# Ledger of designs, part 9: VHH binders against Malonyl-S-ACP:biotin-protein carboxyltransferase MADC (madC)

Target 1, 317 residues: Malonyl-S-ACP:biotin-protein carboxyltransferase MADC (madC), of Malonomonas rubra (o06926)
Amino acid sequence: AKWTELQDKSFLEATARERAVGIVDEGTFTEFCGPFDKIYSPHLPLMGEAIEYDDGLVAGVGKIGKKPIFVISQEGRFIGGSIGEVSGAKMVKTIQLASDLYEEMVSEKPDLPEEMRPAVVISFETGGVRLHEANAGLLAHAEVMDQIQNCRGRVPIISLIGSRVGCFGGMGFVAAATDVIIMSQFGRLGLTGPEVIEQEMGKDEFDASDRALVYRTTGGKHKYIIGDCNYLAADSIRSFRETTTAVLQKPMEEIETFRRIGSMEKIKEQIELVKLSVSLKPKDSMDVWAHAGNENPESLINMTLDEFLAQAKRLKA
Short names: E, the ipSAE of ESMFold2; O, the ipSAE of OpenDDE; V2, 0.75 times the mean of E and O plus 0.25 times the DockQ between their complexes.

## First folded at step 1 (VHH)

Design g26 (framework vhh_8ghr_2)
Fold by ESMFold2-Fast, scan of step 1:
Structure g26 (fold): chain B 317 residues (1-317), chain A 125 residues (1-125)
Amino acid sequence: as target 1 above (317 residues)
Amino acid sequence: EVQLVESGGGLVQPGGSLRLSCAASGFTFSYSYAIGWVRRAPGKGEELVARIYPSSGSTSYADSVKGRFTISADISKNTAYLQMNSLRVEDTAVYYCARDLGYSSGWYPNYFDYWGQGTLVTVSS
C-alpha cells in the first residue's frame, strides 16, 4: 500500500505494521525482523495457535525528519495482542537499541542537536501477558520498565493509544510510565489513577474500589479531561503522526513534564483528583466533566475532535 | 535534590551477615514511594532483590533471597535497611538503593527514578 493512502487510514482499523510504517517518514521504516525471518515463540504450538513469525509485534526504526524513531507496534489481531517470549524480547531490545544509539551519538557529539537524537514510539494494542508464556511475558514487562527508566532524560518515549484492543493490564503501567500519552477518542487505557495509587500506598492507606468510578471510563475524551492523556489525535495515521511530530519538536525538559507517573507532584495531583471524586460522589463521568467546568457535559460526547478540543475544559492539563 | 546514600557494604565470609542502610533526602517516606534494593554482579543484569512501601510496611522479595534477606524502613529517620543473612558467594554484587514511583502487583515491572551510588558486597572465603 501507498504511504500517502496509508496516512488517511483509520488508526483504529490499521494493522500493527501499517501503524509503524505510517508513523515515520515515507520509505524510512526498517523492520528488525519480518515474517520471513524464522523467529517465533517455541511456546505458540503448545497454545494450539498457528505459528506467526513476527509474534504479534512489529519493531523497527525509521525517521521523522532527522530524528531516528524506534517503533514498537503491537498487533491485537494476533492472540489479542498478548505479550509472549519473542514479542516481549523484541520490545525490550528495541528500547535498549534506542538507548544504546543515544549513548553512542551523544558520546561522539555531546552538542548533537535535539532533532537528531533518538526517540521511541510505542503503539499499544494489548491486554497484557500471554498466559501460556506467562513467565517470559512477565519478565518482558519488568525489562521494558527497566529500559523506560534507563531512557529518562535521554530518549523520549511516546505512547500511542488508538487501537481496537487498547492498552490494559501490565501494559497500562508501562504506558503510564512513558513520557507522553497520545490517544484518539476511540482509544482505551486501563490501570491508571486509583489502582496505581493503591498499588503504591497499599490498600490499608488507599482503597481504589472507593474511587474506581472516576477512572472506569477508559476512552480518550475522559482521559483528556482528567489529565490521564496529554494529547488527543483524530482516528487516522496522519493525525497520530502529526501529533507525535509536534511533541518530538519540544525540548526534552518540557517532554518530561507530561509524564503521569514521573514525579511526586504528579502523584499528589492524582491523589487530589481522587479526593475530589469522593467529595463529588459522581454517578458517572458527566459529573466529573461538569466539575472541570463543562456546563453541558453531555454535549461533548458527540462532538468532533476539533469541536471538543475548542470547548472542553480540563481538570488538569 | 533527591538523594539516596547507601552504606554498610563490605567483605564477608559465606554464611555471614551484613546490614545495608539507605539514607534518603529530598523526599519523605510518609508518601507514595517504594524503596527497592537492586543488585548488579559483574557481567550480569540488574536484579530487584527487595522492595518496601514504608508507609504501609508492605514488602516483596526475589525468590533468590526469600528467607535470607529482610527489608525494613524507619520513617522517622527516612532510612531503609536490607538485612542480609546466610550470605552466599552468588550474592556478591554492587547493591543499589532506588526510589520506586511505579508499582504493580508482584510480577509487573518497577519504575525507579532515583538511584544511590551503590555499595559493594563481596562474599568470599
Scores: ipSAE 0.000, ipTM 0.112, lowest interface PAE 19.1, mean pLDDT 75

Design g28 (framework vhh_8ghr_2)
Fold by ESMFold2-Fast, scan of step 1:
Structure g28 (fold): chain B 317 residues (1-317), chain A 124 residues (1-124)
Amino acid sequence: as target 1 above (317 residues)
Amino acid sequence: EVQLVESGGGLVQPGGSLRLSCAASGFTFSSYYSIGWVRRAPGKGEELVARISPSYGSTSYADSVKGRFTISADISKNTAYLQMNSLRVEDTAVYYCARGGIAVAGTWYYFDYWGQGTLVTVSS
């Protein structure tokens, strides 16, 4: 496994570890091990556990240039990427570590350069809460949201959505609360999974097995046009890395302006907007693209990313 | 798989010197993790004697060893070292190399991976 070959690998087809290793500078990714449920002291070295937990979530730290990057990468091959007690705790602690590092850096150097500012990158690949651990999984979602709020204006948090499973359910809320959402055209983002939408709307209105319909309503091109994601990346680790790098070079104040939502009330509004958009038939989806100013919306479906970005018109963000 | 392998321990007379090595695999020293040397002697708890962040070059030492021990790291060899000078009988212990969390400007997190330990005996 060479890092340079990894850069050209499909982000969609990559493993969670490959996404984590490839998003940061070569040789810099260090995976965290053991449970992250202990509070550390900034003034004292602490003795810890030796046990490593994967639980379908890779967490660690690496760097991009001089910037420490705390990476959370969900693995859809493990129980559909569902969030349980251990994986949830790993997410919470990883974001907390980034915040703690920022505070320490600012204590030593109040005029901290943006290039040195820690950041969090979350690669989503989850269908939602793990049913056997539902209460712990739901609590973890709330705790992750609290950590994201704690990072506001201090540590930028970037969402990467380009996996096969996509980002659905409670983790859709989490993604929406981050500072920036980067999707590939093959990424999927929604607050309700396709099968639940089919159950609610009926197959005549929404057929979950219709890959084109699902892609049109939850896919990156649609999310870009309606303003639900900030950037589109090509389906490669390189493209996600380059897009993430470009975003993280911006001042924190500018990054904050990209936030889609920042509170629970806004999350509830987004659920209703998603349900409304899903209620449209494929013909109506093309009408929405037309209303955004695209004269031949059907042609956008098969465009390359470069062609799409040059021609596509967006709804007011 | 993360592994830390210590070497360099042994018997030495009081006032002598030893250099311990810790070869790391499964992660790189170009990352933000710290490396610490922790010792455990009969009748004593665990004591962190020295720590380093290879990426930042920052080091710290317990008062009991300050001025006598020097911790260093070779990023290209992915190996950390503990140079132990002016050794005392009370330095007799099993010395463990451990990987710690992110360390910046003296902030240290708990250790998550440990080596097997190497015995250092200071005796006449």
Scores: ipSAE 0.000, ipTM 0.145, lowest interface PAE 19.2, mean pLDDT 74

Design g3 (framework vhh_8ghr_2)
Fold by ESMFold2-Fast, scan of step 1:
Structure g3 (fold): chain B 317 residues (1-317), chain A 127 residues (1-127)
Amino acid sequence: as target 1 above (317 residues)
Amino acid sequence: EVQLVESGGGLVQPGGSLRLSCAASGFTFSYSYAIGWVRRAPGKGEELVARIYPSSGSTSYADSVKGRFTISADISKNTAYLQMNSLRVEDTAVYYCAKDLSPWEYLTQYASGFDYWGQGTLVTVSS
């Protein structure tokens, strides 16, 4: 479809490439061909996995207005979006390029206008480390974290979580380290996959086969209420694009305040959530929603985005 | 003050050759990010024809001109060139020289990443 038609497509159902093309201005997305041109993980053919030349991760650069946007878009339909050697290196290099551009621009013009400052947008769709390449995948996660830290205060990094696979495992930590997290109500964010959660906690606490429970605990509404995501977008490429654009118009100093991980204060907030879990012993996200001051937490589940944002009460920082 | 001045356009027969020049002032190629040639033909949109990063010599071309056009840059003269060979009637257009603000933006088939456009130079390929 044309870019205009693409804007109305479900973000959840879009491909990684459609998300990348649609998040930036029409006609501006240029996918990186080198150094990863026709490269794929060397482990995949040996293990009988399908070959895909982009290794399940679309990377490139485009514009929103005058702002260069470096885009990383993970593809869940390729080995569950898992991160391997090639896809990991591609992600690392893309973030590094944004940082390098910022340094060159500031070197040329120290008073660089905010609207021309480079930014990174990452659309997550991954269950975590690709087990076939566990050591390389883990190293890539660490290198991505290093690049994100190198960008702090200089290049804003925005996480988009609205895919069917969601954002789990080590990439959950990566998303938490970015400056801003935007989710749809259908997006899912967690540290461990549902099966690992079920095994660790037992079926009485968390049943991976219960889609409603998984949705409530990892979904955008819950993450919004507990402060694990900053903004909710509707399930369309347009809504994610408009929310991203609005966020990127803010000064860097303000964007820095949204980051979940990066200071002792944010770590203390995380510890307090763990303490709350121990003292409150919630069996469902609705128990936490009630604690936040929502009198009828069940009603929040089926609200439209606009109704939810108007009525929902969040946990205090 | 950034200025880009195009020259070298004119009337040429099909199969002929022309070399366009883009003289830059207000910045140096050793610090420029990318220099591109964008054309606009009557009844058509903008097309990025060729691009070069003068510092590295890295080049790219639109599919319509690959093998026929060559972009180059002379850092000492702060001038970029577009050598156009085997010209066809569909190459008739106004050719603009443009500077990209971003050293990492790789554009093809469009001009949206480029700023500081020159005045343009007309190329007419006709018998």
Scores: ipSAE 0.000, ipTM 0.135, lowest interface PAE 16.3, mean pLDDT 75

Design g31 (framework vhh_8ghr_2)
Fold by ESMFold2-Fast, scan of step 1:
Structure g31 (fold): chain B 317 residues (1-317), chain A 126 residues (1-126)
Amino acid sequence: as target 1 above (317 residues)
Amino acid sequence: EVQLVESGGGLVQPGGSLRLSCAASGFTFSSYYSIGWVRRAPGKGEELVARISPSYGSTSYADSVKGRFTISADISKNTAYLQMNSLRVEDTAVYYCARLSITMIRGVYYYGMDVWGQGTLVTVSS
């Protein structure tokens, strides 16, 4: 499809490749290893799984304005978007390439404007580790986390969550480690706040087994109200592109403040939100939305994005 | 028997360079293992300074050594290296090569030391 027609396409219904092509400027996306390369996991044929030549993950580079954008776009239509050996390696290498380009560009021109420095965008559509490749998949998740850490303060990483399958399992923690999370109301994020807190504080300080029910709700409006995502976008490639573009125009110092686990103050705030949720003993998100100051929380469910953003009160901004 | 053997430690002046080597036996780097360098200085705890996954080609570094240390691996020689540049007195420590195991607990990934070497002393002083 033409790039201009892609802009109006549902982000939820789009393919991984359509999301990648549409998020960057027209004609700028170059895929690193596409289906024509016939790259696939050696574990899949042995386990009796169907072979997909791109291993269910599109990776490449494009531009937004003058800014190089390294794109990772997961494909839920291939084994639920699960991460295996080949797809994991592609994800790791793509983030590392962004970091390498940053070092090369800054070494050649230390005063290079921020708008010309690289960034990473990850469109999540995965249930997590591919069971047939569990050890390789687990290692890949850990390696991705380490590459994200290497990028902190240097290369901003933006998470897009609006796909059909959503973002679940180990990839939920990967998303929490990125600088900014953008969701649509149709997006689903399976990460619980208590588990993120336990990761940062350790079990002796906070045990995630006591997590509040409210944090199990995965939808975009709920995640926005409780502060588990930074921005809401409409369900179109255009809306995700425009929101991503606006975020990337901010200074790195400001972008870093959006990270869910970026500071001890944010962690303490999340602990207080969990304590509040437990004390309220909420039966659903409506109880929490009411506590946030929303007088008629049920009405928020059916609002358009613009109406919701104008009226909704947040526990955490 | 699975073993890691370090070499290359010694005395070096501040601002100098040193390269540590870690030879693995009993397993191969083409398997899905991460290799790391962990140091322990007098009066300080253990610090993972650098890690590499030879299978994925990815590396990571502690903030204290970023830009100064480079970890690499030669799969054909089954050997990992730590190139240490712009050395500081604070880098003085016993350096251990370790094979890192990955454990997932409630969705969180932890690196634990599975196998480690005997250690090699690096002293940075005038």
Scores: ipSAE 0.000, ipTM 0.351, lowest interface PAE 11.7, mean pLDDT 77

Design g33 (framework vhh_8ghr_2; at its last look DockQ between E and O 0.01; V2 from the best seeds 0.00; counts 0 for: pae E 21.0 > 2, grease 32.9 > 24.2, SAP .808 > .668, placed apart)
Fold by OpenDDE, look of step 2:
Structure g33 (fold): chain B 317 residues (1-317), chain A 125 residues (1-125)
Amino acid sequence: as target 1 above (317 residues)
Amino acid sequence: EVQLVESGGGLVQPGGSLRLSCAASGFTFSYSYAIGWVRRAPGKGEELVARIYPSSGSTSYADSVKGRFTISADISKNTAYLQMNSLRVEDTAVYYCARESSSWYFGRYYYMDVWGQGTLVTVSS
């Protein structure tokens, strides 16, 4: 599809590559280790599993204005977006390249303009680690997180969560470790997937087939209210791109304030949330929303994004 | 009605033993719940002394009672127990049985949602 057509495409429905190409300026995206390079999992064939020549992950570099944007985009259609050795390595190296470029740039120009600061954008669509490559996937998560930490204060890393699979498993940790999280109302973020929750807690406690419940628990609106998500975008590549662009116009010092972790203040905030949970004993997310000051929490569920952003109250720890 | 009822408390000399029982009704021991013993001593805060997941048998203890107390559960009786050996004066407290539930809305947090009435344990010479 043409880049201009991609802008109006649903982020939820888009492929990993469409998200990657569409998030940066037209004609600027260069893919690393693309399908034609045929770099795929060495483990999947041994197990009789299908392969993808890009191992279900798109990585590359483009630009938004003068800003180099290193893009990572997971493909949920390939084994649920689960991470293995190759896809993990692509993530690690892509983030590292951003870091390296930043160092190179500042060495040449110590007063690097903010508009030229490299950034990393990750479109998450994953259930975490591939069972077929559990050890490799685990290590990949750890390495990615190391790279993310290495980028702190230097290269902003933005999470985009609006794809069909959502962001679950170990990649929930990875997303949480980034500087800014942008979701759509159709995005989902959590550590444990709904099916696993149901398995552990029972269907009576948590019905994974209840879509409404799933979104109240892990969806963008809920995550926005409780502070796990910084921004909500509409379900379009354009909206995610515009939101990303707006965020990246901020100085690095301000971007860091959007982090969920990394400071004593954030730790204290989390402690307070735990205390709140203990005191509130919520039976539904709506209880939490009400506590946050939303007088009619049920009305938030089907509210348009614009109305929601205008009215919804966020939790204050 | 969901309820926990403690029994077995009383007066005991230092070095003595007691066995507390916690009978659950209105719910069954499952993977969804842990059972804990929480004590409140005069002038002190609450202390979780022991926890068990009845479904798996997994247990944990506070450092203050490790090696002396044993928590167990009988699923068939829907009852949890706390065997307290080598009791000390500082173990004097009201002991509560509590059900620990999970909340997924902030992630996975655990909290005690059901409490018994408590049973007094007095260790004195």
Scores: ipSAE 0.121, ipTM 0.505, lowest interface PAE 2.2, mean pLDDT 91
Fold by ESMFold2, look of step 2:
Structure g33 (fold): chain B 317 residues (1-317), chain A 125 residues (1-125)
Amino acid sequence: as target 1 above (317 residues)
Amino acid sequence: EVQLVESGGGLVQPGGSLRLSCAASGFTFSYSYAIGWVRRAPGKGEELVARIYPSSGSTSYADSVKGRFTISADISKNTAYLQMNSLRVEDTAVYYCARESSSWYFGRYYYMDVWGQGTLVTVSS
């Protein structure tokens, strides 16, 4: 009952732990920092439990079907979810465990069934750190990037972006480096947080308090249209879980092709779009959407997910 | 025939050690299965004591035995082991080796599809 009710919970409003537990199969999530104290009976139901308390980073392992899923879920409630040295190490270790498991499984069975391939799911919620301010944060980002690179071709890594804080700063580069990016329309993905953009560009040129502007430059619908994210999900744990499950059913070879959509080149294009938006009136993202072939781009802003997916034309496709 | 056969039980004094073995036949340890030790004390329900996923070597333990028991697997011998150290009277139980099925949705429910006959461990002075 608890896990099933969690499936209808808003991804935007969910805690890091709720997102982690809800993405994997009921009763399968084991958090790395907690003691292993749950007992099950082969003849009686084992109740999955909602985790009552949050910390800065939830890491653990669960399953989707037969597939081991290593989960990293960020909590941004304190100081915007900034990455420190200890939480960075936890991310690095979790990704290392996934790749180590994959290598051991292939060593025992060289033709490993795709349904058994381990995967990593990262639920981002961070304002990041400003690139010039924190050596420890920069080192953690670099180490995470190294682990993502080591997984390429072996262990798929799925980014989920739909939380309240979004995915900004150096973690924007981390998300772009993963294989697949799934966003909701409320998800925000950017190189630099809106407040830092305001400080660097001035409020007259870019107003971070303008929520419509922020959603048009960093939001999920815009990122989907320009190809910076691969999939849109509805704002529910269920929708993110279903989309993640569908992606993980694809062959690894197909999953690898999605990286080009979320590549560093696409991040550079986002930076140029942000710069150009200062020179454009309220239609800056609308001009891009129109260029992609959307005749009435403003009508897309308030569409439901189903309406949007049925009508929206993407820039590259 | 898929089968698990336990051995190594017996009578031991508190503080002593025993090593239980679980030999598998009719299937090989593979990526699809976890192997667990479940115990049943008289008048009590079943307790999952230890679990290993042989492909990764990943293990987990009940709090009641953590630091005292160690589960391992030898894939070349198709056998799992439970090393039980610092035994206590409360560890007295029938210990079963069991295979966790990967054939069904794992979510809320765990399913052990193959069970051994059990081996008795008695811890008494």
Scores: ipSAE 0.000, ipTM 0.106, lowest interface PAE 21.0, mean pLDDT 73
Fold by ESMFold2-Fast, scan of step 1:
Structure g33 (fold): chain B 317 residues (1-317), chain A 125 residues (1-125)
Amino acid sequence: as target 1 above (317 residues)
Amino acid sequence: EVQLVESGGGLVQPGGSLRLSCAASGFTFSYSYAIGWVRRAPGKGEELVARIYPSSGSTSYADSVKGRFTISADISKNTAYLQMNSLRVEDTAVYYCARESSSWYFGRYYYMDVWGQGTLVTVSS
């Protein structure tokens, strides 16, 4: 069946729409396309290709069980996943719609069951703002942050990072502001891309062309050990869907505790990690893994997800 | 033990030049650290005007000073410099030298952990 094939597809190699359709229950995804896009670009000339109208971002709603899921899925194949005017507006409005639905449901039923409360899932695949629309892209980042703030304590927001392009730059800050980050080992996450790290550290300290080093520095296993991602999923739509489903079964107050930023305690954790970077002076992520208590850090690189989760030791606050 | 000591401030006329020095003691310049110059004018917030990573030579500047100011570092002397050319009245401020720790393996967080005492730069007729 088409659904089974979709579920077994590599999350890394999937399209934005495949990720969006596959993360929710079969047949439930409804894409916000024609009417939604026309609100922001009423004079846009019509073309036959859907990619010109979705501006590199798929947005819609579906269900996981009884829970409405508002999905944002970025497309790295369209201008590197960069955020522009139309795509930025779609992100903002999709999160706003989830918040609005929550308010409507709670006003009707204040004791609304958790399994019926809306949630947002964002699949990131972006290198940052779109060059020819930089001002609109920067404004969109600010507006997305405002909507995330509006959802805190009310609508959980889950980040999925497993795409080829990864999540870098301003969208790295956006991901950090969400409640939960789920990565695959092939996902890439950072506030700064590898070439800029090389510029600042020097090539002898960090070679951006060393694929293994870049993978270890920005990849899911490292991010899991240092606390920059909450959960690891295998590289399949099925694994991301199952992990997302398990997370969303938790009560909202528990989900909020996974947030990377937003409290004094989390700020203190980040300050301690900065102090550790100065004292440890790591040359490789494996130096950090060793400090976390992993006696043979090199062995972690080739472990299966199940082996890694059973054995890996994480940094303490 | 760990200190940053500024020198070179003073009074100059518009269009003039000054060179600020920042001598570091108690630590050595390495890939772990960036050195920045932060200024504060009366009634205004703090502005990071220039940053250097001494180990690589990588630099960055605020738009307000780009093309006029040049930051440099001498690793052997453990000293950073800010060459200020074409000074304007609006450059009048207390200039602080600050150390920033690198955290690439733990995320990129800007954290200034050591500050100098500050040096006053006054640009007026």
Scores: ipSAE 0.016, ipTM 0.431, lowest interface PAE 6.6, mean pLDDT 80
ESMFold2 (binder alone), look of step 2: mean pLDDT 80; pTM 0.809

Design g34 (framework vhh_8ghr_2)
Fold by ESMFold2-Fast, scan of step 1:
Structure g34 (fold): chain B 317 residues (1-317), chain A 126 residues (1-126)
Amino acid sequence: as target 1 above (317 residues)
Amino acid sequence: EVQLVESGGGLVQPGGSLRLSCAASGFTFSSYYSIGWVRRAPGKGEELVARISPSYGSTSYADSVKGRFTISADISKNTAYLQMNSLRVEDTAVYYCARGPYYDFWSGYPTGFDPWGQGTLVTVSS
């Protein structure tokens, strides 16, 4: 598909590769390792799982204007986007390359212009650790966190959460550690999946098959109102690209103010708040929206992005 | 909008057969999607009964139905099927067709299986 046609494609329904190609300027994306490079986890053949040569993660570099953009795009269609040994190593290396480029650039030009500073964009589509490779997956999460910390104040890292799988489990912590979180209303973000919440609380209190309830508690509109994501984008590659571009034009000092000073503890607190809210009343997410100053919170559920952004009041900005 | 519409349910005697159909719209059966059948039995939770990956041709079944049920997909018609043979009283349930990822729906990782239709009721009764 041509890049201009790709811009109007649903971000939710796009492939990982389409998201990567579409988020950067036309013709600038260079993938580090493609499917034909035949790299995959040694654990998958032993466990009888399907093998994908890119191990469910697209990584590369492109540009937005003069800014080098290192892109990591997870593929939920491959083993739920889970992180294993090979995909984890690719993610770590990509962030490390961005940091290395930054050091090289400032070594040559100490007053490096903001518009030429490298950045990292991560499109999340994952439940976290790959069960067949749990130890390697956990190590990968730790190493990714180390690389993110190494980039703070130097290389901005932006999370895009708009995939159908969303961002759950250990990768929820990773997303919280990045500088900026951009979600669509169809994106989902949390430490635990809805099925785990149902198992803990009981179906009468939280029904995981109630799609509307799940989207109200983990979805972009709720996360935006409570301040768990910084920006809400429409469900198109164009909208995510435009929002990302606008953020990256800001100075690094300003970008750092968007970072939720998030720890595992803050994420756990938010999940407990969601559990408590839902267990008291099925509509408690809308009670939070009312507390934020929205007089008819139920009307927000069906609003378009433009209507929502014009009318919605946030608990935290 | 992604939709999956089930049909083919009904009343059948023990030992009988039924074929359920699932018509998909808003997406194509692509290399990365799995299609599954999830049932909700009276007084029980949801059970993933069968799953197919159209790209790999791979199928999986719950132990309770192995050897009796067969899942298939017709990519040209964008339709999935569940052939149910040797039906038992305990197979009585509402059967839902769902699009999902490769991962186990019940593990609490990617919230992949979301039944898009009202389901189709299968009653096995003497």
Scores: ipSAE 0.000, ipTM 0.109, lowest interface PAE 18.8, mean pLDDT 74

